# Designs tried in a protein design chat: VHH binders against Tensin homolog (tns-1). Part 16

Target 1, 170 residues: Tensin homolog (tns-1), of Caenorhabditis elegans (h2l045r38to207)
Amino acid sequence: MKDRKEGVQVEYITSRLIVLSCTSETSERKFVESLLKASQQIQNAHNKHIRVWNVSQRRHDISSSLDAIPFGWPSETAPSLEKLCTICKNLDQWMLEHPLNIAVIFCKGGLERCAIVVNAFMRFNAISATDDSVDDRFSMQRFSERFLGPDGPPSYKRYLGYFSSLLSGR
Key: E = the ipSAE of ESMFold2; O = the ipSAE of OpenDDE; V2 = 0.75 times the mean of E and O plus 0.25 times the DockQ between their complexes.

## First folded at step 11 (VHH; framework vhh_7qbe_3)

Design w10 (from w3 with T28I; at its last look DockQ between E and O 0.01; V2 from the best seeds 0.00; counts 0 for: germline match VH .375 < .438, pae E 18.4 > 2, placed apart)
Fold by ESMFold2, look of step 11:
Structure w10 (fold): chain B 170 residues (1-170), chain A 122 residues (1-122)
Amino acid sequence: as target 1 above (170 residues)
Amino acid sequence: QLQLVESGGGLVQAGGSLRLSCTASRFIFSMGWFRQGPGKEREFVASISWSSGRTYYADSVKGRFTISRDNAKNTLYLQMNSLKSEDTAVYYCAATSPYSEFGSDSYQYDYWGKGTRVTVSS
């Protein structure tokens, strides 16, 4: 994951979808400091309209400090299709509950797991027939292609293809 | 439904240039060009991500062909320079479904144009 600064970074994928991430190389002190700063940044911008899903290892300091829903799986592995479907449904439900609601996907340990979720959510929305902006689809594609494009792991590409096929057959 | 219409094929001398166009009927995330020469299997030429503009080229065309897109027109281009007789083929425009990843494998592309013929004379 080249060109990553140390600490938790805040990246808007769409106007309503944020990724919080840091590399596995981030020191624990820098992680804690930058997590609190990132949390403050998004709360100042969006107040009570944020909900956070942690897709990395559950930690007491993450769950209680960021008020994040624990939904992670081990790094360098794929989640179960059931888990991926569940997080997509939760994201969709939150986004539909109020037009100002912002979904935040958090991962300590790189962007790979975030990219999987963003790509899955993009595919989920195609099936839901929800009319999201074309710009949002563009932005989710761009983000996920940083890690799942032509140079990315072929197994993840096939996995997400199977996820999309299951959704269309439901 | 997505519709893809190619144009710009024709006869050109070796060393010459030609630009292919492909008009898409709606926004899509990724498009690419494939070609099928006489007596050959269809092969990948180039692709472009709709969002980032990231491009991918077959080794046989790197440095000679340039893929690009006009956002206002939903039009994909393939600028072909330094053409060789081996570039003679029917060129097909292809697109992924709106939410599929792009790549060099034909199975990743769900929509295909009818093709435009390019003939490079020696």
Scores: ipSAE 0.000, ipTM 0.109, lowest interface PAE 18.4, mean pLDDT 77
Fold by OpenDDE, look of step 11:
Structure w10 (fold): chain B 170 residues (1-170), chain A 122 residues (1-122)
Amino acid sequence: as target 1 above (170 residues)
Amino acid sequence: QLQLVESGGGLVQAGGSLRLSCTASRFIFSMGWFRQGPGKEREFVASISWSSGRTYYADSVKGRFTISRDNAKNTLYLQMNSLKSEDTAVYYCAATSPYSEFGSDSYQYDYWGKGTRVTVSS
């Protein structure tokens, strides 16, 4: 993470799932500048098929500019299971509305929260009727493991268990 | 330091069409059109979301005007059809900063063009 470039970075997890994030060390000026650049890039590639989910702590002005859906929670914490489920459902719904739709998970201040969402979405897709490719699943898994570990801490394992139960209606 | 330059204004007969353009000096998230007629206050015309491409229109222009954007050119367009005398105004291109809220209120837009005059003759 220390080798990550300053500013907002664009990372394609899958062809339709993008993570947009910057480190907490990024200056405000650089953040704004790089956000504009990253947004331009995404817009050029996926015009009119973009939806942004903001999982960082709420910054109303930026979220509004991005036309982002606010789903933020504090860093170093886990979202509520309900929130996470809602995010997954929203992502799924958007992806199903049009095959060219892409989802952007945006987080200012690190990638851990993005990893949580990506991991959850992977699990969501596994139990839903959505036909995601094996490659997409692996990509989501690899990304989440970069920040959460292959198994995650015990508390996270428990959390995932609860989430899975919620998804299954248990 | 963002500059917005409108073009395409002119004289047109009622029932006619006109296409306005606004070129931004750089990428900006949200853009819209406002207009100010003679003796009237500036009013919202249309806006477009940078991400989803969702459009919003004032009721007075809905069905007649179409806002669109060419992201590659940083250009905003307003196709105006079935023009009426009431559409006579100076049309302003507006943009939000990253710190601005997107909406239909003029105070939500930080950057403004100099405007282009549209005159609809009866």
Scores: ipSAE 0.337, ipTM 0.722, lowest interface PAE 1.3, mean pLDDT 89
ESMFold2 (binder alone), look of step 11: mean pLDDT 82; pTM 0.854

Design w6 (from r18 with G26R; at its last look DockQ between E and O 0.75; V2 from the best seeds 0.00; counts 0 for: pae E 13.3 > 2)
Fold by ESMFold2, look of step 11:
Structure w6 (fold): chain B 170 residues (1-170), chain A 122 residues (1-122)
Amino acid sequence: as target 1 above (170 residues)
Amino acid sequence: QLQLVESGGGLVQAGGSLRLSCTASRFTFSMGWFRQGPGKEREFVASISWSSGRTYYADSVKGRFTISRDNAKNTLYLQMNSLKSEDTAVYYCAATSPYSEFGRDSYQYDYWGKGTRVTVSS
């Protein structure tokens, strides 16, 4: 699945969950320019209440600039269930720490890994989270279905089924 | 091109206070202050993360200096209190590029101002 717009795109999945993504085809010049704009936009809106999870390949050259927590894995692969659970627990804890806290999921290289994390967090919230919202889960489902809908990769759908089973005690 | 312009330097008596400012021509990521005394190597003073607001300080300035930033004004500040003669230096504002890690080392900062002179009289 391809994002037709070049550069870093900002999308609010819920009022407290943002996805930052760009396609692999984005030039380095456009990436840098658009990342600066997106970062300013988010910081102006949310200031000190931002935490960023990088779910793409770690880039030491931008990790400190975004202050991003490295949780990435290679594109077109599945993460370990343990890593996915850890990401969801960290997101949940961040959301509980302060009502104004905003989680940002960043991926350079398309929406694939962002969609997996958002879908996993939706499942985590339905089963395990203490701060749960049905409307937010629906929004996360709609976003993730752009990648994981009927035409999406069957292996990721099976993988996320295993994740749900793990959370519920299988 | 990103430009960093320092201001607020000058002559101050030991024990006094001074506030440095650095205005960026556009939004920047993490920023820091470095200084260079006469005949000395440039040394790290303080840095601040753009998103988390986490700060680092050199041991020599902890408790006396406070770094802060105002993203709406694209301005970095250094509040310097309890100034000592060894604080005499040219103070440089620096910013990371998207290609550099935030930290304490000068090589991590790709954008630099021209500096502002601070002289602390004994």
Scores: ipSAE 0.000, ipTM 0.243, lowest interface PAE 13.3, mean pLDDT 80
Fold by OpenDDE, look of step 11:
Structure w6 (fold): chain B 170 residues (1-170), chain A 122 residues (1-122)
Amino acid sequence: as target 1 above (170 residues)
Amino acid sequence: QLQLVESGGGLVQAGGSLRLSCTASRFTFSMGWFRQGPGKEREFVASISWSSGRTYYADSVKGRFTISRDNAKNTLYLQMNSLKSEDTAVYYCAATSPYSEFGRDSYQYDYWGKGTRVTVSS
């Protein structure tokens, strides 16, 4: 994230999946200012069809202000498989509820946790026979690989194996 | 820094209607209405989420009051129908900061308007 601008950034992974995050170096003042701006932007575009998932753990107050669903876990760690599965299901349900619904994955302090969720959601959609476009799948894959690598470290690869097993009921 | 300006209050007969407005000087995450009647504590009336548009209402106003928001105008509304004498109060617009929580409690709101008086005569 070193090449990213300071402050909260809005990134559309797909037309309906947005990542909202900032670098850990962002000052608190800039964070607040840019968060307001970013939120205003999202609101203007998707009013009443917005749901936010917070995957950062440190700022519950911000999560509350965002009316975000709290699914945070510590940075540089992996979420429980159960939590990850739950997030994917929640995202899927929200997306299916209305075609204009968009999902915002919020994380303060980096994009790695967002990448984990996006990657998991991509995998979830693949086995759930969700009618995702090839472009959406590709976008999700590119985003996740940007931060996790093509397969990630061996430990992450194993983690994904377990996740896949969980999704398949094994 | 955030300014909230209420309007629309006044005198109305029981059974009548009023529409309150609150204009915010800038974007805010969550907004709500509170009221304080004579000799009473400030109480929650209604709130609305910026994201989902989810609303909360006090039991005493459910079915009669409707909270809404025009995001383009940074304006909050409270449509009050079937007004009762018990609804007489100063109505306050409130908003959350990034460090606040969306909810029903007054402490969750950091910014407040000066209020607009609503008087319902029997």
Scores: ipSAE 0.517, ipTM 0.796, lowest interface PAE 1.0, mean pLDDT 90
ESMFold2 (binder alone), look of step 11: mean pLDDT 83; pTM 0.869

Design w7 (from r18 with R104S; at its last look DockQ between E and O 0.01; V2 from the best seeds 0.00; counts 0 for: pae E 9.7 > 2, placed apart)
Fold by OpenDDE, look of step 11:
Structure w7 (fold): chain B 170 residues (1-170), chain A 122 residues (1-122)
Amino acid sequence: as target 1 above (170 residues)
Amino acid sequence: QLQLVESGGGLVQAGGSLRLSCTASGFTFSMGWFRQGPGKEREFVASISWSSGRTYYADSVKGRFTISRDNAKNTLYLQMNSLKSEDTAVYYCAATSPYSEFGSDSYQYDYWGKGTRVTVSS
């Protein structure tokens, strides 16, 4: 993210999956201003088919502005497997409710937590027999690898193993 | 990738004290100290939780060693008092990834320093 502009940025992972985030260096003033702009952009594009999952630390002002579902966890930590599973299920349910529905993953303070969710959702879709496009899978994978690496450390591999087991009911 | 660099090792007489430091190249998660003596397997010494600050110690060092952390400096410390010959070892700094649970098992730690040698003479 060395070339990332200050303020909240909108990134389409897929046509229906958006990541909304800003760097930790973003001033509060710029954050609020750019968040409004980003929200308006998304609203203009997708109208009432928007749901936001906040994976950053809970803030009441953000929640009120975006009507975000709070699923946050501390920076530089992994979410519980249960939480991650719940997020994936919620995303899937929303996406299945209407073909025009879009999901926004919001995180203040970086993209790593967003990458965790996107990676998990990719794996969730693979197991749930959801008919996603090859392009969407590739895009999700590319995005997640950009921040998490292709393999990650051994503990990450174990974490993914446990997550997969949880998803499959094993 | 996170890098850990230990320092502070050396020769000390039995009953003496030594303070080890571990500097991380960036933010770390839970951190700990391990040691490997001559002809022995690597063993857990102490750990400190990133989230709670809770500390854990091996029984063999409890009451003598103190683990602490300065997050502002990305530095981990091990104050070793009342050193014994049995404490002679290469001491390794270790850190967990965000995906690892805090604990005392070496497999839970993804990042390791190169170690610093501590020799306790009789």
Scores: ipSAE 0.054, ipTM 0.412, lowest interface PAE 2.4, mean pLDDT 87
Fold by ESMFold2, look of step 11:
Structure w7 (fold): chain B 170 residues (1-170), chain A 122 residues (1-122)
Amino acid sequence: as target 1 above (170 residues)
Amino acid sequence: QLQLVESGGGLVQAGGSLRLSCTASGFTFSMGWFRQGPGKEREFVASISWSSGRTYYADSVKGRFTISRDNAKNTLYLQMNSLKSEDTAVYYCAATSPYSEFGSDSYQYDYWGKGTRVTVSS
């Protein structure tokens, strides 16, 4: 894994798509401190136009504190195709609701699940989304390839292929 | 250390309006207002979520009070319209921690101000 920095990291994938993540090695104290700082950063930049999807395993307190939509699944597993489609539709609808709206994908415990969701949303945008930016798709691809590139788990790559097939058959 | 300081309380005639403010010393997640009248338990008034701005109100204030926040100023507001003598209370600002649920229960809020008094005369 390339991303072994401590604490919660903020990364803009596109101008409207942010990943908040930390490694499982991050201490609880560092997590809380850095989450508060990262949250302040995105609030200052985007005000009330933020919606958060938690793609890590549900932590009752974390989910409620971030006011995050629970979407997560266990590490090293894949979500159902319906769940993945649902998050992509929710992201698309949120983006459509207001041009200033920002989607935040949050994962505690590494980048793997964030990469899956971002890659899925890239594929969704190419086929199904109301607003489809080629530049945004390339940005999402570059981010996801940090995990799903040559060294990435083959099972996730195969799974995302199934997702694309499902979208195209509709 | 997060600190919450309320202001804007005072004496007002029934039917009048007041705006309460609560300044936080730093970033907060969800926030709310509670109040305590003479000889009564502290009760929920209103709350607002961190990310979406979703709000909740006690039935007794719905339609009359409006909660809002200005994240740039780290400030929570309570606009109180159509005030009644029953609204007389000390009003407290509260904030959740990163691990707390957003809601109407006082146990969900880990940070509390010292309160500001509102007196509604008839």
Scores: ipSAE 0.010, ipTM 0.358, lowest interface PAE 9.7, mean pLDDT 80
ESMFold2 (binder alone), look of step 11: mean pLDDT 84; pTM 0.868

Design w8 (from w3 with S52E; at its last look DockQ between E and O 0.01; V2 from the best seeds 0.00; counts 0 for: pae E 17.9 > 2, placed apart)
Fold by OpenDDE, look of step 11:
Structure w8 (fold): chain B 170 residues (1-170), chain A 122 residues (1-122)
Amino acid sequence: as target 1 above (170 residues)
Amino acid sequence: QLQLVESGGGLVQAGGSLRLSCTASRFTFSMGWFRQGPGKEREFVASISWSEGRTYYADSVKGRFTISRDNAKNTLYLQMNSLKSEDTAVYYCAATSPYSEFGSDSYQYDYWGKGTRVTVSS
């Protein structure tokens, strides 16, 4: 993460799943400037088919400007299982509404929270009727593992267990 | 530092159509149109979001006006059909800053054009 460029970065996890984030060290000026640029890029590519989920808590005003759905939780913490499920369902629903729809996971202050969502969504898709490609699945997995590790800490494993149980209706 | 430049205003007969344009000097998250008629307060006309392209209209213009934008050109449009004398006003283009909320209230827009005059004659 130390070698990441300052400012908001656009990363395509899949062709339809984008992570928009910046490091916590990014200056306010650079954040705003780069956010505009990144948003312009996304808009040019996916006009009218963009929905943003904000998983950060720091900038509600920016989130509002992005017309983002507020799903933020504190850094270095896990979201509630209910929230995570809701995010996954929302993402799925949006993706199903139109084939050109893309989802943006936005987080100011790191990519860990994005990784949690991406990982959850991957798991959600695996048990849902959604037909995601093998490539997309691997891409989501690689991204999540980059920040969460291949196995994650014990607490994360437990968390995933609970999440899986919730998804299965248990 | 964002500049908004309106164009397309003019004189038009009632029942006629007019298309306004607003060119932004840079990207904006949301844009809208407001208008101020003679002796009236500035009022919301229409707005459009950048993400889903959601549009909002004042009740007085619903079904008659259409707001759209060309992102490649950073240009906002307002197609005005079935114009009425009540539509006579200076029309202002407005845009939000990153710190603004998308909506229909004037305070939510940080940047404003100088306006273009639309006169509808009966």
Scores: ipSAE 0.545, ipTM 0.809, lowest interface PAE 0.9, mean pLDDT 90
Fold by ESMFold2, look of step 11:
Structure w8 (fold): chain B 170 residues (1-170), chain A 122 residues (1-122)
Amino acid sequence: as target 1 above (170 residues)
Amino acid sequence: QLQLVESGGGLVQAGGSLRLSCTASRFTFSMGWFRQGPGKEREFVASISWSEGRTYYADSVKGRFTISRDNAKNTLYLQMNSLKSEDTAVYYCAATSPYSEFGSDSYQYDYWGKGTRVTVSS
């Protein structure tokens, strides 16, 4: 489940939800160059209406280029349910503050952690009354299914099932 | 609602090139180009999937046309090279809904632009 190209890639999941990612195989030079380009691209498109959550390890170059909020956890692990709930609430609150607000999920080290957050946010929206867009929920589902579909790791499926139960109060 | 706006059509000499653009008002899934020539039914030209960027082309345009997309700009492109007079048509941008299958059949596309005219003169 790797990025198609080396370097930071910009992918719109919905009109208001962006994933920025690169593979762990991306060289440091390519990472830095492409991060600056991606930062300029999203700033040019959306200006002051951008908030970035970094779901990978904190780095100074990520902080300085994207002003990213640290919400990361180690690769190949699951986040705490509390952390996942917190990021979903923060995403929702940001989108409620202004109709032009764009949420950006950033991960250095592949798409897996981004897919977990996007799937969690889709589940959050399906239970919450905050987002009524069926198209947006479907877009989030299709993105996350690249990692969490029928052939995806069973542990992530169980984990996200627990998250849904938590949201419904079960 | 999702809106698609084509641009880049015009008059061009046979053997020339044009680049068509289609700007979507928000993210789309799979997208394609169709065309309708004088006295003809609308026909498939090319399509591109969202998930892997897979491309498909009608036999009549293979090797001459290139479909691409820039998801950051919500824009679909059709680079048209080695144009022939039979390429003269109104070109339409189309997108699937979340409930539609990816394909080359026009009924699979729920969203359509108004078209941009391409005229290829000899």
Scores: ipSAE 0.000, ipTM 0.109, lowest interface PAE 17.9, mean pLDDT 78
ESMFold2 (binder alone), look of step 11: mean pLDDT 82; pTM 0.846

Design w9 (from w3 with Y107S; at its last look DockQ between E and O 0.43; V2 from the best seeds 0.00; counts 0 for: pae E 11.5 > 2)
Fold by ESMFold2, look of step 11:
Structure w9 (fold): chain B 170 residues (1-170), chain A 122 residues (1-122)
Amino acid sequence: as target 1 above (170 residues)
Amino acid sequence: QLQLVESGGGLVQAGGSLRLSCTASRFTFSMGWFRQGPGKEREFVASISWSSGRTYYADSVKGRFTISRDNAKNTLYLQMNSLKSEDTAVYYCAATSPYSEFGSDSSQYDYWGKGTRVTVSS
């Protein structure tokens, strides 16, 4: 019975970007209780300035989504480039709508899909050269490399390279 | 154990107004109101999103009812205006679980209050 890192975990990637995740092995009871606690923590800190994107697959025999925008895809697969571009645009638009707005990326079933989105968003923002974005880009890179670094799947690195090429070529 | 306690029900003349409240014993996710009239199935009235504050209403109450929420007080409200005799029902407060889709289907709500009775007379 390994209690360490069971349940929903909250990680601030930047001051305005949060990852909310749990492993697929988390029991439904533990998931519900830990998600309640994590959600309350986030609400207490940021109030109504929260928007949640679910990047995991929902199951038809249980509801696995928050009251979140569905943008998920199957675990251990890559999303379409169009889907990835769309979520990056939605994140950017939300951030621009109000300076206090916080984006939450939610995934039930590990951190891989969250890491893909964070890496994609980092690359999406690479077009902007503003001084204020440098620390955020480093934070996103650090998070992404924890899960997509040298020991990560090479196919995802190539896929995200294609995404960057798409952004540059318009 | 999460508890939902409704209040504000009572007798009111047709055309009148009532404000229902529902206080949760702790933080909840998306919430909604359902009602059950005499001899009828429980039906959706209105719901409100936890994160965005988006609202949804049954067609029969649009423009007459307003749902709102005070997250600091863990309290859900339903302002009911221009009441009709057809609005007579027991009104239930409900809250979703993290696994439930936000919407108008009662199966999406895992937590329920005991209800508050609203009677609209002519």
Scores: ipSAE 0.005, ipTM 0.246, lowest interface PAE 11.5, mean pLDDT 78
Fold by OpenDDE, look of step 11:
Structure w9 (fold): chain B 170 residues (1-170), chain A 122 residues (1-122)
Amino acid sequence: as target 1 above (170 residues)
Amino acid sequence: QLQLVESGGGLVQAGGSLRLSCTASRFTFSMGWFRQGPGKEREFVASISWSSGRTYYADSVKGRFTISRDNAKNTLYLQMNSLKSEDTAVYYCAATSPYSEFGSDSSQYDYWGKGTRVTVSS
């Protein structure tokens, strides 16, 4: 995170899973400017196959502009397991609707919340009938571990364990 | 600072077709079409989402008009088929800022073109 460029960054976790985020230190001007650029990039690449999940805390104006699904929760907190499950189901459903569909996880103010979602989705896919590639799984794992692993909160591992248990009981 | 330039307006006979274009000077998240007929208030026509491509139409134009967007050209289109005299109006292109809500209300749009006139003769 230390070498991360200021402004909204586009990161492809997989070919169909994109994280769109900026640090909390990003100025509002830079945020808007870089958001426009990032969004244009995604739009040009994927056209009408884009859906955005906003996991940052509630900014209705941004959610509306991005036509994003609001699933936000406070920074440095964990979402409810129910919310996380719902996000995963929504992501899965969208991905299954069309092979060219891509999902954008958007978060203003860090990547930790994105990492939670990506990790959860990885776990979700593991027990679902979805056919994700080994490479995609590793990519999701590496991304999530970058923020939830050695440098992440220890409690997140337990939390995600609970999530896995929940999934297994379904 | 965002500029919208409409084109494609003109005179057309009832039952005819016309295609409007709107070119934005830069990327925008949301774009739509509004129109103002003689002696009427400005009304919503259609809007399109930048991401999902979801479209919304006024009931009066559903099935006849199609809104679309060329992302590479930052251009919005309105294909108008089966035109009626009631469609006579100045058509305005509108766009939202990153802080605007996507919708059908004119107050939700921050940028407006100068309009292009469409006249449908009976």
Scores: ipSAE 0.701, ipTM 0.858, lowest interface PAE 0.7, mean pLDDT 90
ESMFold2 (binder alone), look of step 11: mean pLDDT 83; pTM 0.858

